# Designs tried in a protein design chat: VH-VL binders against Putative lipoprotein MlpA (mlpA). Part 24

Target 1, 215 residues: Putative lipoprotein MlpA (mlpA), of Myxococcus xanthus (p38371)
Amino acid sequence: CNFEQPETNCFVQESPSWAVKYDVVDSPKDANGDECTTTAPLVELMGVYKYVNPETGAAQLALRPATLASRAIADTTTTSADQTSLGSLDTEPKDHGFCHANDFAPAFVNVAASDTAAANTIRYEFTNVRVYSAAVAPGTQFTGELKYTSNGCTSSYVMRAVWPPAPCDTASTEPAENCGVGSGLNPEFAVVCQPTSATGTTGYCVPAGDIPSFK
Below, E stands for the ipSAE of ESMFold2; O stands for the ipSAE of OpenDDE; V2 stands for 0.75 times the mean of E and O plus 0.25 times the DockQ between their complexes.

## First folded at step 9 (VH-VL; framework fv_romlusevimab)

Design i1 (from hD with heavy chain R100S Y102R; at its last look DockQ between E and O 0.06; V2 from the best seeds 0.00; counts 0 for: pae O 13.3 > 2, placed apart)
Fold by OpenDDE, look of step 9:
Structure i1 (fold): chain C 215 residues (1-215), chain A 124 residues (1-124), chain B 108 residues (1-108)
Amino acid sequence: as target 1 above (215 residues)
Amino acid sequence: QVQLVQSGSELKKPGASVKVSCKASGYTFTRYYMNWVRQAPGQGLEWMGWINTNTGKPTYAQGFTGRFVFSLDTSVSTASLQISSLKAEDTAVYYCARGSYRDSGSYYYGMDVWGQGTTVTVSS
Amino acid sequence: SYVLTQPPSVSVAPGKTARITCGGNNIGSKSVHWYQQKPGQAPVLVIYYDRDRPSGIPERFSGSNSGNTATLTISGVEAGDEADYYCQVWDSSSDHVVFGGGTKLTVL
């Protein structure tokens, strides 16, 4: 949290790393409506930042997926601004403790062609983002919708995120390593270990249910 | 068109075995969990478990271990349920139902496509 | 194990609004799905993720979920809506899918 900014009731934990999962709503389709194979990551880290205009009091929310950040290293065609999705944020909680964030600009990176792969654009489009800012757990969970496009393959997701990003291993019996006591997460949060791969056991703790996700 | 087509009705004696098949079409078979749901006559829906269509790993609900076996033939996009040592209590309609999208690691766990059901009757 | 509780039956007059509840401990934190099953037919998904409607499902069907209760609402009930309705969730603690006991909706 940036305490140098004017305080608002919509608290957001500012961090370069939130744990984010994407649950599919629409399976991936290409421009012809045919099924394709490219999907969003199972889980990824995301930078989340809140900006407040000290003159107007207007707030903004910035989302920076790690996928874009990692690809940005080799991308000389996009800027940091292009790789970050910026939207408006409510100044105070509304519906059931949520602060709404809207009008996000798309975030994207270009991936240059290689010997084994054609040039590609990876695009994130966020909508209906809601940050849970109730007093019981202010600014440590958010949800929204993602439209993900890569290599002309588009899919849609429900996004669910939690802070802090706690690493986990589904094969571990140690609570601290399996999203339990000692993991660093709010003990009231309902979370589950999401591996980073379909066959792996290691990943990050993510919300087990809808946001807000509580036990 | 996305659909699941199940095998026909079965009449078996106690102690026999039955294999119910579920053929998928219209989508990539290995991208979705396949669920099995039982419904006894006049009763509600019971989740039996699911199978990971990519890895072949089954997960069985409590009460559906041992005699119940999920299997796959991915070459023909078919999931199967085998019930051994059939009992009268196994008399029910059995459904296969497409579950969560596997590639996204989704915890959605809804069932958006259902087979037409297979009636298994166990009678002496 | 996680348990979902539904009323055994709900009756409604044609044109009126039917509400079918699904109770569960902190169910509001879970994604609830609803299925319609007519006699002799397979279940049909009518609401997913609390409130979303699959293609082909009339707008008369809506869902809500908060606290300990999820609700399927059917406005302008028609005779064809008479069916059994089941709520369903995924329980993360057990990694199990859980169905409610079902509610028979009778259109009077």
Scores: ipSAE 0.000, ipTM 0.523, lowest interface PAE 13.3, mean pLDDT 90
Fold by ESMFold2, look of step 9:
Structure i1 (fold): chain C 215 residues (1-215), chain A 124 residues (1-124), chain B 108 residues (1-108)
Amino acid sequence: as target 1 above (215 residues)
Amino acid sequence: QVQLVQSGSELKKPGASVKVSCKASGYTFTRYYMNWVRQAPGQGLEWMGWINTNTGKPTYAQGFTGRFVFSLDTSVSTASLQISSLKAEDTAVYYCARGSYRDSGSYYYGMDVWGQGTTVTVSS
Amino acid sequence: SYVLTQPPSVSVAPGKTARITCGGNNIGSKSVHWYQQKPGQAPVLVIYYDRDRPSGIPERFSGSNSGNTATLTISGVEAGDEADYYCQVWDSSSDHVVFGGGTKLTVL
């Protein structure tokens, strides 16, 4: 009856959009160890896809941050595949209730300098990605770690993600607009509205705590 | 530079107490569990338990629930092991080891950073 | 009271492949970590989560885990690989870390 008998397959809800929240672990530092200010987004949408090799049974997980996808239009030095991080995924859950994905290739985009903007590089390195195996809602929450580098400034985060993405507004009194009843989320999920900026009120519903995040 | 530096080796008489300290640097101390591992002369590794560095709540392995006390001073990023009523069988090297990142689960990364070890010798 | 069993020693010729086993009931459902310990030194993590390498560990170290056996594999063995090797799991039912007894790798 406990999580020691997890689901027999590693299902992942495939979608161009999951809502992902980042919480800082290591504050931004440059190569000299000096403080810098560039950070990952507070929240972003992420494409999540599973691939299985039918001959070998080997499974892969693809993660495509919306921030990298939006920058791909201006990228002249990286391919679309470089902008998507691909890693190996377990085919069966471990007895601790998770399906792990590891060995992710970095995802990145390089943008050359222009008359209006300096050159910039954005790099995502994912590790320890774990998809929660749940009997009633398998493959709809995951967690992992991110090392984020932009403009020579590196920081690290815990990421926590939920499907489906639900837009929200912390200033709204309507429950459907503030991660409550009517939002489209599984009502058993513990979620909170995370604005996309430090001063704004609009954003996405994200896990309120560690994965699995349930009430 | 992630580093764990332990206090120096100790020679003690039976019945005394000892405190082994483990000072962490180069990372956010409160976001990783701290393990304690014992190795008697010529023997293998024996897990003593861990402490949640955010809450201060210890978990002790079977057989380590009485005379062995884990503690923290988070203001100086230090974990400590105190052993009271020392016995000859407590003669060993004691290691602190950083565990998995707290939000990553207790089992994923293993013990990725170890202190140099502190030898405690109990005799007279 | 989960138990991990390792052979006490393994001998291998230089340049050949060493395989060190770690036996446990249904160990394939657990995450296995491996440590290298040289005399007078602290252990060093060489493999985590069955098969992943920490930064700085060469690719000739690899791991596998299925059924009742996890295996640490060292290809192209060098004299510098002589050490004691320990496997380790976290047992969810007891909330307990368990080490194997250790295996001495000797390079002839």
Scores: ipSAE 0.104, ipTM 0.653, lowest interface PAE 6.1, mean pLDDT 87
ESMFold2 (binder alone), look of step 9: mean pLDDT 92; pTM 0.948

Design i2 (from hD with heavy chain S106Y; at its last look DockQ between E and O 0.02; V2 from the best seeds 0.00; counts 0 for: pae O 12.0 > 2, placed apart)
Fold by ESMFold2, look of step 9:
Structure i2 (fold): chain C 215 residues (1-215), chain A 124 residues (1-124), chain B 108 residues (1-108)
Amino acid sequence: as target 1 above (215 residues)
Amino acid sequence: QVQLVQSGSELKKPGASVKVSCKASGYTFTRYYMNWVRQAPGQGLEWMGWINTNTGKPTYAQGFTGRFVFSLDTSVSTASLQISSLKAEDTAVYYCARGRYYDSGYYYYGMDVWGQGTTVTVSS
Amino acid sequence: SYVLTQPPSVSVAPGKTARITCGGNNIGSKSVHWYQQKPGQAPVLVIYYDRDRPSGIPERFSGSNSGNTATLTISGVEAGDEADYYCQVWDSSSDHVVFGGGTKLTVL
């Protein structure tokens, strides 16, 4: 009977695409503790969504890495829910304007064997996610921790993310193509071009430092 | 496997000095702050301060800015607490405790690994 | 200087639920951590970030934090839970760590 829904203080920019950089903390190890080579991407796009229960005001944060989304097209053994990591999002900011999300369910996809690759399960486990929600740049940067497992090889990372994604090229001298003016990013953001591969020059602008990343 | 191992207990006279060491193993020493926490007999936990193990910059709690000095030897993953001009009231157990891996959200975590404690007894 | 207050003691019967409070001005805006200390031992982290459990801490330990009060809840209390419990925050305005005075949990 009341047409107004509960509101939350913690704004998050919802988008199918944020740019996310992973910085390694624990190098890849297999179940025996031996070194292995499979790692998370250097950078990827990530779907980020907020859901609010209209009766209680309780909020959730959903994270869907592009790697899982792209593999989900061919995976008949997992659902979109399995491929999306949901966590509880606090409704009020803590310390210096951060909103926290915790209790994330794992997200995963099963990749069937092909003539060029063995079968594999790709698994993301997010913890301690913090969204920067101060009014200057509300809900457009976040950080957290990732445990990434692929082909029995597990590694851990700090993740740092920014919205909007901005394509870039480290070989370009044009500011608009190298995370500068004209790129579409807030000019106050401190960002750097992260190529998607070790040998390429093209990728996305990602936070240059700890969140909140400003000049 | 993550461990903090402190130096052994010390019996000292008033006016002497003592150095408590805390050797870390099983993790990257320079990526976690090191806290020092004091507990006098029958009393609660008292934060003395911390040292940023990456930069070597100490922060001291109120009341610990004089005779108490934090230091590092990063080549052997060791943090140290020096107490000069010892007084009977310095009698306590001294703990080192690791903070969480530092980033903009670091201070949302507790002290997840503690040393075993070093008892410093100051008596005539 | 931010101050945390805890009751000096709490008594609970085995199998019942213990609740240990930690009071502070607007503590709900801070991240609260809880430590268990048994006699003659170093403290052990049992709850961080208001309600998260480190690896190895059983689910019967839980935490909450809102307004001016954080609470450590231990359900199904066992004799081995008898210890001193400390709450702790980081006060961002002073950049200092603050401990509560501690609560002795007695299992009767």
Scores: ipSAE 0.083, ipTM 0.647, lowest interface PAE 6.1, mean pLDDT 88
Fold by OpenDDE, look of step 9:
Structure i2 (fold): chain C 215 residues (1-215), chain A 124 residues (1-124), chain B 108 residues (1-108)
Amino acid sequence: as target 1 above (215 residues)
Amino acid sequence: QVQLVQSGSELKKPGASVKVSCKASGYTFTRYYMNWVRQAPGQGLEWMGWINTNTGKPTYAQGFTGRFVFSLDTSVSTASLQISSLKAEDTAVYYCARGRYYDSGYYYYGMDVWGQGTTVTVSS
Amino acid sequence: SYVLTQPPSVSVAPGKTARITCGGNNIGSKSVHWYQQKPGQAPVLVIYYDRDRPSGIPERFSGSNSGNTATLTISGVEAGDEADYYCQVWDSSSDHVVFGGGTKLTVL
């Protein structure tokens, strides 16, 4: 809720589900610098939570990608803390209404070997996270950078996120199902439907442009 | 009944200060931003800014910084506008208006409830 | 800054249809709200989000928004509809609410 946060100007909509888009900055490379093929998801949900120390007033931002959460079910080697990226968060918006979040701990999960796949570690490293906390749309958009590693293959992305997570279908002509009126999103947000797969039509509404993404 | 009731008309001299109050009733005061709108005689509506009724954070429109201060008394569901160093050009009707409702990621930027307006006259 | 342009005045005969336009760059991508203000009264929201009517507003009032023009349409105009009408948007670039200059509707 927009109005139920502690007394801080850096509002963040706490939710188990944000819609997050990753745009490639650096293509996947292995440890030798050779091209590899593993990439972050096109879109995924993400848990986002804000913690405030009542004694010091210091704030922290927690990011929990759904990819890690889903894999965590079978992973007995990592903890919830390992699967969540926790960083510091500003107490007040700074430049252009953004609250900065920094010093994120890596989040990761181990995937055990199977008959068809070798053991793997998936790791998320977030940097330069900025939550848009301007009065017009507080805590419902954020951006940052992601360094994604899977099976020794590392790539980098610009991360762009919006709340709420509105499902969508690019094949639908209904505005409510294609990030328009009735979707539940701020009508002033510029959003597009991002399918979860390259060949699919269903996915989530994500920012159409840079954060803050407005029409 | 949802309503906003503003304080009465004010007659002030140049250089003086005025405080206009806006009392809300019939709804949860802290769930809606409060807008302030100015209307000079014979002129159109001018948005002055809004205040977050939960956090108390004000946002001022261009041209309404410095002498204009938004404040709250949440205990009595009241928003206030203070104008200092009054000028003749500040003569206008001032409105408070409820707006910018947020629910489930959806914002409403319209102003669906208005106060009756407060006339502030600045004259020597 | 974002600017909304309205005609200063519109005249219409009783029973006819009045159309008040609100021009803005790519206004069709924004949400437009309309207000009615009668002399000596506070503004009243008559259309929100381009086309939706608040409770109590007659069906005679309708709105549209596309391209660079939003339009408030009042069908079957009555003498009581004589008022000033203002369009309003939120501008993301400036994070400001913007009003049009207002249109005086005269019922002949």
Scores: ipSAE 0.009, ipTM 0.501, lowest interface PAE 12.0, mean pLDDT 90
ESMFold2 (binder alone), look of step 9: mean pLDDT 95; pTM 0.965

Design i3 (from hD with heavy chain R100K Y101W; at its last look DockQ between E and O 0.60; V2 from the best seeds 0.00; counts 0 for: pae E 6.4 > 2)
Fold by ESMFold2, look of step 9:
Structure i3 (fold): chain C 215 residues (1-215), chain A 124 residues (1-124), chain B 108 residues (1-108)
Amino acid sequence: as target 1 above (215 residues)
Amino acid sequence: QVQLVQSGSELKKPGASVKVSCKASGYTFTRYYMNWVRQAPGQGLEWMGWINTNTGKPTYAQGFTGRFVFSLDTSVSTASLQISSLKAEDTAVYYCARGKWYDSGSYYYGMDVWGQGTTVTVSS
Amino acid sequence: SYVLTQPPSVSVAPGKTARITCGGNNIGSKSVHWYQQKPGQAPVLVIYYDRDRPSGIPERFSGSNSGNTATLTISGVEAGDEADYYCQVWDSSSDHVVFGGGTKLTVL
C-alpha cells in the first residue's frame, strides 16, 4: 500500500448536509429602505462541496442551501448551477487555521405565483466565507456572511455552520437529543440546539459561538 | 444609509485639547468596532487603535497611549477621540472608520465605512 | 511589530493593468485589505479578505495573496483610478492593525 501526494491544505468535509445558523445583522428592508418581514430560516441544512483542479491546485467551494434545493423541485427556470453558490477557495490556511472562500456567485431559485403570493426569486449571496481547517477539527466548521433576498425583502446575517448535522430537541433531557454525548458531534465542539421555528423545540445542533466553536 | 459624520476641523494652540466626534447612522452602532486612523500632512495612514462599541473597551496602538482617549455615547451613536496637551506633531487628519463586525470571528478588522476626516491643526 | 512594505509609486498607461504589491513576512497566511484614497478624501475599501470586492467597486479591481506578497490588480486603468493605495492586515501577535506605507498610482 502507498500514499498519494496530499491535496491542498484546505480540507473541507464534503456533505449534502451541514447545519447552518443565521444570526441577523441587518433586519429585512425593501427597495425603499422600509422594514419588511421576510427573513432567512433560523437554521437550515446546506450542501457543502470542495472541487480541486488536480493540474493547477485551484480550489472552489460550493454552497447549496436546502431551502433552494427544496424549491428547485418545482422550478423549471433555473438550473442546478443557478441554485448553487460557487466561490474560489484558498489553497493554504491563514495563521488562525482558516481557509477563505470568496467571489461567490449568487444562488437563487424562482417560486411561481400562488393564489396568496406573487412570483418571487429567493436569492442567497455569500461573502467572507471562512472554513476552519486546523487539524483539531479539519473542515467541519465555517462562518461567513449572507445577504438574503425574498419577497422584495433583503436582510443580512452572520452564518455559522457545523458538520455533521445532528437533529435535536430543546425539550429533551437525553444528551444524545440535545447536542451532547451520543449526538454524533465531536465532543469538543461547543454547540447548542437551534429549533427550526421560534415556537418549536426541534431543530439542529449549531455552533454556540464564533467559529471555531469549542468548549 | 450607512454613514459616519465627523465634527468640523479645528485650529488649536500647543497645550490645548481637542475632541473629535464621529456620529454613526444607518446601522446598529454597538455591533461594529470603531477605529481611529491618523494621517499627518503628506504621510500615510496610521492606525491609532479602536474601541469596542458594545463594551466601551479601547485598544490603543503603540505610541497612542497617554494623551489620546477614545470614548462613546451609545445613546446618540457617537464615538469620540480626545487629544490632550496638543503638540505641533499632532497636526493631522483624523478619521473614524467602522470595523466589519465585532463578533464576525477571529482576526478580521477591515474598515468598510469611513468618516470624512477632521483636520486638527496645531500651531503657535 | 509586523511590517508591510509597498512601493512608493507605480505608473501605468490608461487602459493597461496596474499591479500594486504589498510585501510582508508570510503575508499569504494573513487576510489583506486594500484602500483607495484620492486627494482630500477619506480612504475607500476596494478589496478585503485578499480578493473580495465590496458592493460598488468595479470588477476590474482584484486581489491576490500568497507567500510573501499580496497584489492589488486594476485592469483597464482609468484616469479616475489615480490615487494612493494602502494595504492593511491585522497582526494576531500584537492584536493591532497594520497599514502599508502606501503606493501612489499615476495614470499617464
Scores: ipSAE 0.075, ipTM 0.657, lowest interface PAE 6.4, mean pLDDT 88
Fold by OpenDDE, look of step 9:
Structure i3 (fold): chain C 215 residues (1-215), chain A 124 residues (1-124), chain B 108 residues (1-108)
Amino acid sequence: as target 1 above (215 residues)
Amino acid sequence: QVQLVQSGSELKKPGASVKVSCKASGYTFTRYYMNWVRQAPGQGLEWMGWINTNTGKPTYAQGFTGRFVFSLDTSVSTASLQISSLKAEDTAVYYCARGKWYDSGSYYYGMDVWGQGTTVTVSS
Amino acid sequence: SYVLTQPPSVSVAPGKTARITCGGNNIGSKSVHWYQQKPGQAPVLVIYYDRDRPSGIPERFSGSNSGNTATLTISGVEAGDEADYYCQVWDSSSDHVVFGGGTKLTVL
């Protein structure tokens, strides 16, 4: 339902698709503290939505990773709410123009066992999410921390996201296809093409530096 | 277990120098700022500054420049505070505390882990 | 320099709710953190980012921040809650961490 929500100073571009990069902070470990190999995606799309309580003015931020969304199709054990991480959001920017989002509920999906894989739960835990909402680029970049767990293997990441999601190819010399002019991104944004795989060349434009990422 | 362990109590004379160490364990040392906080007897917490454990860049609070030096030994995950030309007013408990930094220091979070404190007493 | 103002002391009866305020110019635009310090011990982070609780901190502890005042609220106060409480912010203009003067909470 597209209804007009009360405007807040913390603008967030609502979209089913943000480009999100995860940079490893803590390598994956299992419950015993031993090294394991399961990691979050290099890059993925993410649904981002803002909800405002019309009575109180309180704001919430919802994050829905594409990984969960895709797995959710086959998962009959979790709800849409389970697959979406919902947290509180500031009503006005703080400090350097960031709106803080906190107290996120974990988002997760169950993956049924198959002939080649045991049953699994994939879990996203977001903390310290900050949406850049300064006037120069309101609500089109955000950062935070992710604790990712899959098959009992947990790792930690710095999350950096940008809108719009611009597909890219590192093998392309065309600016529009390599996060340059014509890509649809703010020309002032410092972005780089992040392939979806370690060996691939195609992916999405993600922040090249710390948030806010500007040239 | 994540913890900060500081060096033991110090008794010094005026004019002397002291070095307080803070050894980190249980986490990636270079992922957090190390803060130094002073607390004089019966007084409140006073932020002295921090050091970027990744770059080694110190930032000193006003009033803590000159005689106060932050340093690192990343090989042993240790931060140190050196105070030179000690004065009686330097008598205090000194704490190290890790603080999260993100985006090249653009954001600072709370200090979630503290050392046990080091008492420095300056007396003639 | 940015200044945080706390009442020097607050008294509360067991089981009641204690509220410790932290005043600052437009503090609502900053993230406030709260620390508990018991005698002879190092400070403990009890609230960060205005309202979030670290692991191990009871739900009795909560925080709010708006306008010129941040507030640490302790519901169902216990004898063990008697301590000094400090608010803290990071001032982006000076790149300094600033502590409040501290509030001694006495449980009657």
Scores: ipSAE 0.199, ipTM 0.735, lowest interface PAE 3.2, mean pLDDT 92
ESMFold2 (binder alone), look of step 9: mean pLDDT 95; pTM 0.964

